# VH-VL binders against q9h2d6r1778to1887, part 2

Target 1, 110 residues: q9h2d6r1778to1887
Amino acid sequence: LNFKKGWMSILDEPGEPPSPSLTTTSTSQWKKHWFVLTDSSLKYYRDSTAEEADELDGEIDLRSCTDVTEYAVQRNYGFQIHTKDAVYTLSAMTSGIRRNWIEALRKTVR

## First folded at step 1 (VH-VL; framework fv_lerdelimumab)

Design Le_c6
Fold by ESMFold2-Fast, scan of step 1:
Structure Le_c6 (fold): chain C 110 residues (1-110), chain A 120 residues (1-120), chain B 109 residues (1-109)
Amino acid sequence: as target 1 above (110 residues)
Amino acid sequence: EVQLVESGGGVVQPGRSLRLSCAASGFTFSSYGMHWVRQAPGKGLEWVAVISYDGSNKYYADSVKGRFTISRDNSKNTLYLQMDSLRAEDTAVYYCARYEYGDYWYFDLWGQGTLVTVSS
Amino acid sequence: SSELTQDPAVSVALGQTVRITCQGDSLRSYYASWYQQKPGQAPVLVIYGKNNRPSGIPDRFSGSSSGNTASLTITGAQAEDEADYYCNSRDSSGNHLYVFGGGTKLTVL
């Protein structure tokens, strides 16, 4: 069952800054996807049509999730999904959208 | 001079372990994500593993997941690849490479490679 | 698919133009980078982004990109251009997956 869906951006290189020679273009690391929250994972797609076709761009396994926290970013309203192996940095368009995503993610983590 | 130098390659028996090192010089090592890429004799390039600038994120190709461990020591400007449970199909030249990203995505600096041969 | 497809081999006559292609869905989202590899040597970056050359790469090398296809063009091929050429891209998901094409062996006739 899907708990929440929506557009957000994700940082392609979590926690990694661009090289010093490319610092002025760091914002180009952000990529916008259609996110779908299920009971065990956060899946993301190119768009809602790709979701219907089950053409997955990526997936975060929430069973390994340890925390979900607000995180200051250059682009809108950021937050992080912490797992045992990685930290994913996401950005929502408004503070309200971020709040709702953090609440939904924390509810689905068992 | 900006360079990467691999070491630690050699001949090893199947099932054994080997650790590769990559010494970086001439740039701020701690600012870059680092990769291992391998090439079996007569074959193409195959991506193996990546580690983020601070070591907090690591990803592996499916063929090595669970057997190889990437790590780094930013105080020594050194990248490592711990290779456990080696198989004949792991025989390859192993390159360390620096990755640039931002406007574009590319490997801008490569070492000369170190040969790992897994045989009896 | 994260796979990048290249033809295994291509030939070109001295002084003529050759185009090497790379196809994959990731190229819709990320520009390819191209690497030249000569026997016994490490790969060398020749093109990155849409059409950018690193310092020291001759201007006969150029790149182009359209949809799911990236191309490396060598205009006025020289004998020294004989090599294997690999394209590289990121996974379309932005999930830290990195993929190389199978490589194209260029023979200069």
Scores: ipSAE 0.000, ipTM 0.554, lowest interface PAE 17.2, mean pLDDT 82

## First folded at step 4 (VH-VL; framework fv_lerdelimumab)

Design p12
Fold by ESMFold2-Fast, scan of step 4:
Structure p12 (fold): chain C 110 residues (1-110), chain A 119 residues (1-119), chain B 109 residues (1-109)
Amino acid sequence: as target 1 above (110 residues)
Amino acid sequence: EVQLVESGGGVVQPGRSLRLSCAASGFTFSSYYMHWVRQAPGKGLEWVAWISYSGSNKYYADSVKGRFTISRDNSKNTLYLQMDSLRAEDTAVYYCAREDYGDYVFDYWGQGTLVTVSS
Amino acid sequence: SSELTQDPAVSVALGQTVRITCQGDSLRSYYASWYQQKPGQAPVLVIYGKNNRPSGIPDRFSGSSSGNTASLTITGAQAEDEADYYCNSRDSSGNHLYVFGGGTKLTVL
């Protein structure tokens, strides 16, 4: 079993508007999570304690992954996981962390 | 069993070049990140260079960047370190090490090969 | 700074407990791994992550981590534990990806 773990940020989708009577502007937000790579998915948690309790915040199914590429972002060192259903944009704190994640993910989707 | 065997070390003059090899056996070489780590006589361990599974990505310590080149030949299960413009401070035992990809650790090491830069 | 700092030497009596410490800012983000090296031999991984032991490593070896500090503890030191111990972590700053501490020479009295 191939595991990789670490802190990264993922670009969240705009939230639902709070009220139909108000005009609101939604923007994408970066959310920091504890990421865990398994043989079939990239799971993310609020923190490592949530991982121990198996309380998921989200999961990317790597069986549908088509590509993993570097991607320029305003927040640190970005990359994207392309799947048949969606494109996920992530950010690592350093270029080295991004390199390690991209290689690990590409290995997993082989 | 996992084995890593370094070779190519020797005595060399400053400014010259030397190429080190690391022969891997007992595992699927093409599935592992590989590293070179060195140790000067009587001194501590110093990380030198890293290479990805395919050889598409490489990273170097600042002390060797521009002078050393890491490479691999997966068909021969061999890791290489090309050392150019050698300096006295490059004198060290050079170890080949395998990285366990999940935990970022050097789980297996070779016995090392000694490089002595004569002046 | 991307350095990991270790005391150069430490001594322990046979059967007693010793703690070897590693300090550096990278340890706030990454766990340390620990390597044992005996004279004329290659390093051997003894602890990785916060407190994981590879198969074959005696259970007297354990690890701990808090803030910018990681520690290797040997409970009930044996004569064969006399060696140099190096901590290692990811150095995500600059051109370094990995950094070793300076090493601690353990003498078993």
Scores: ipSAE 0.000, ipTM 0.556, lowest interface PAE 16.6, mean pLDDT 82

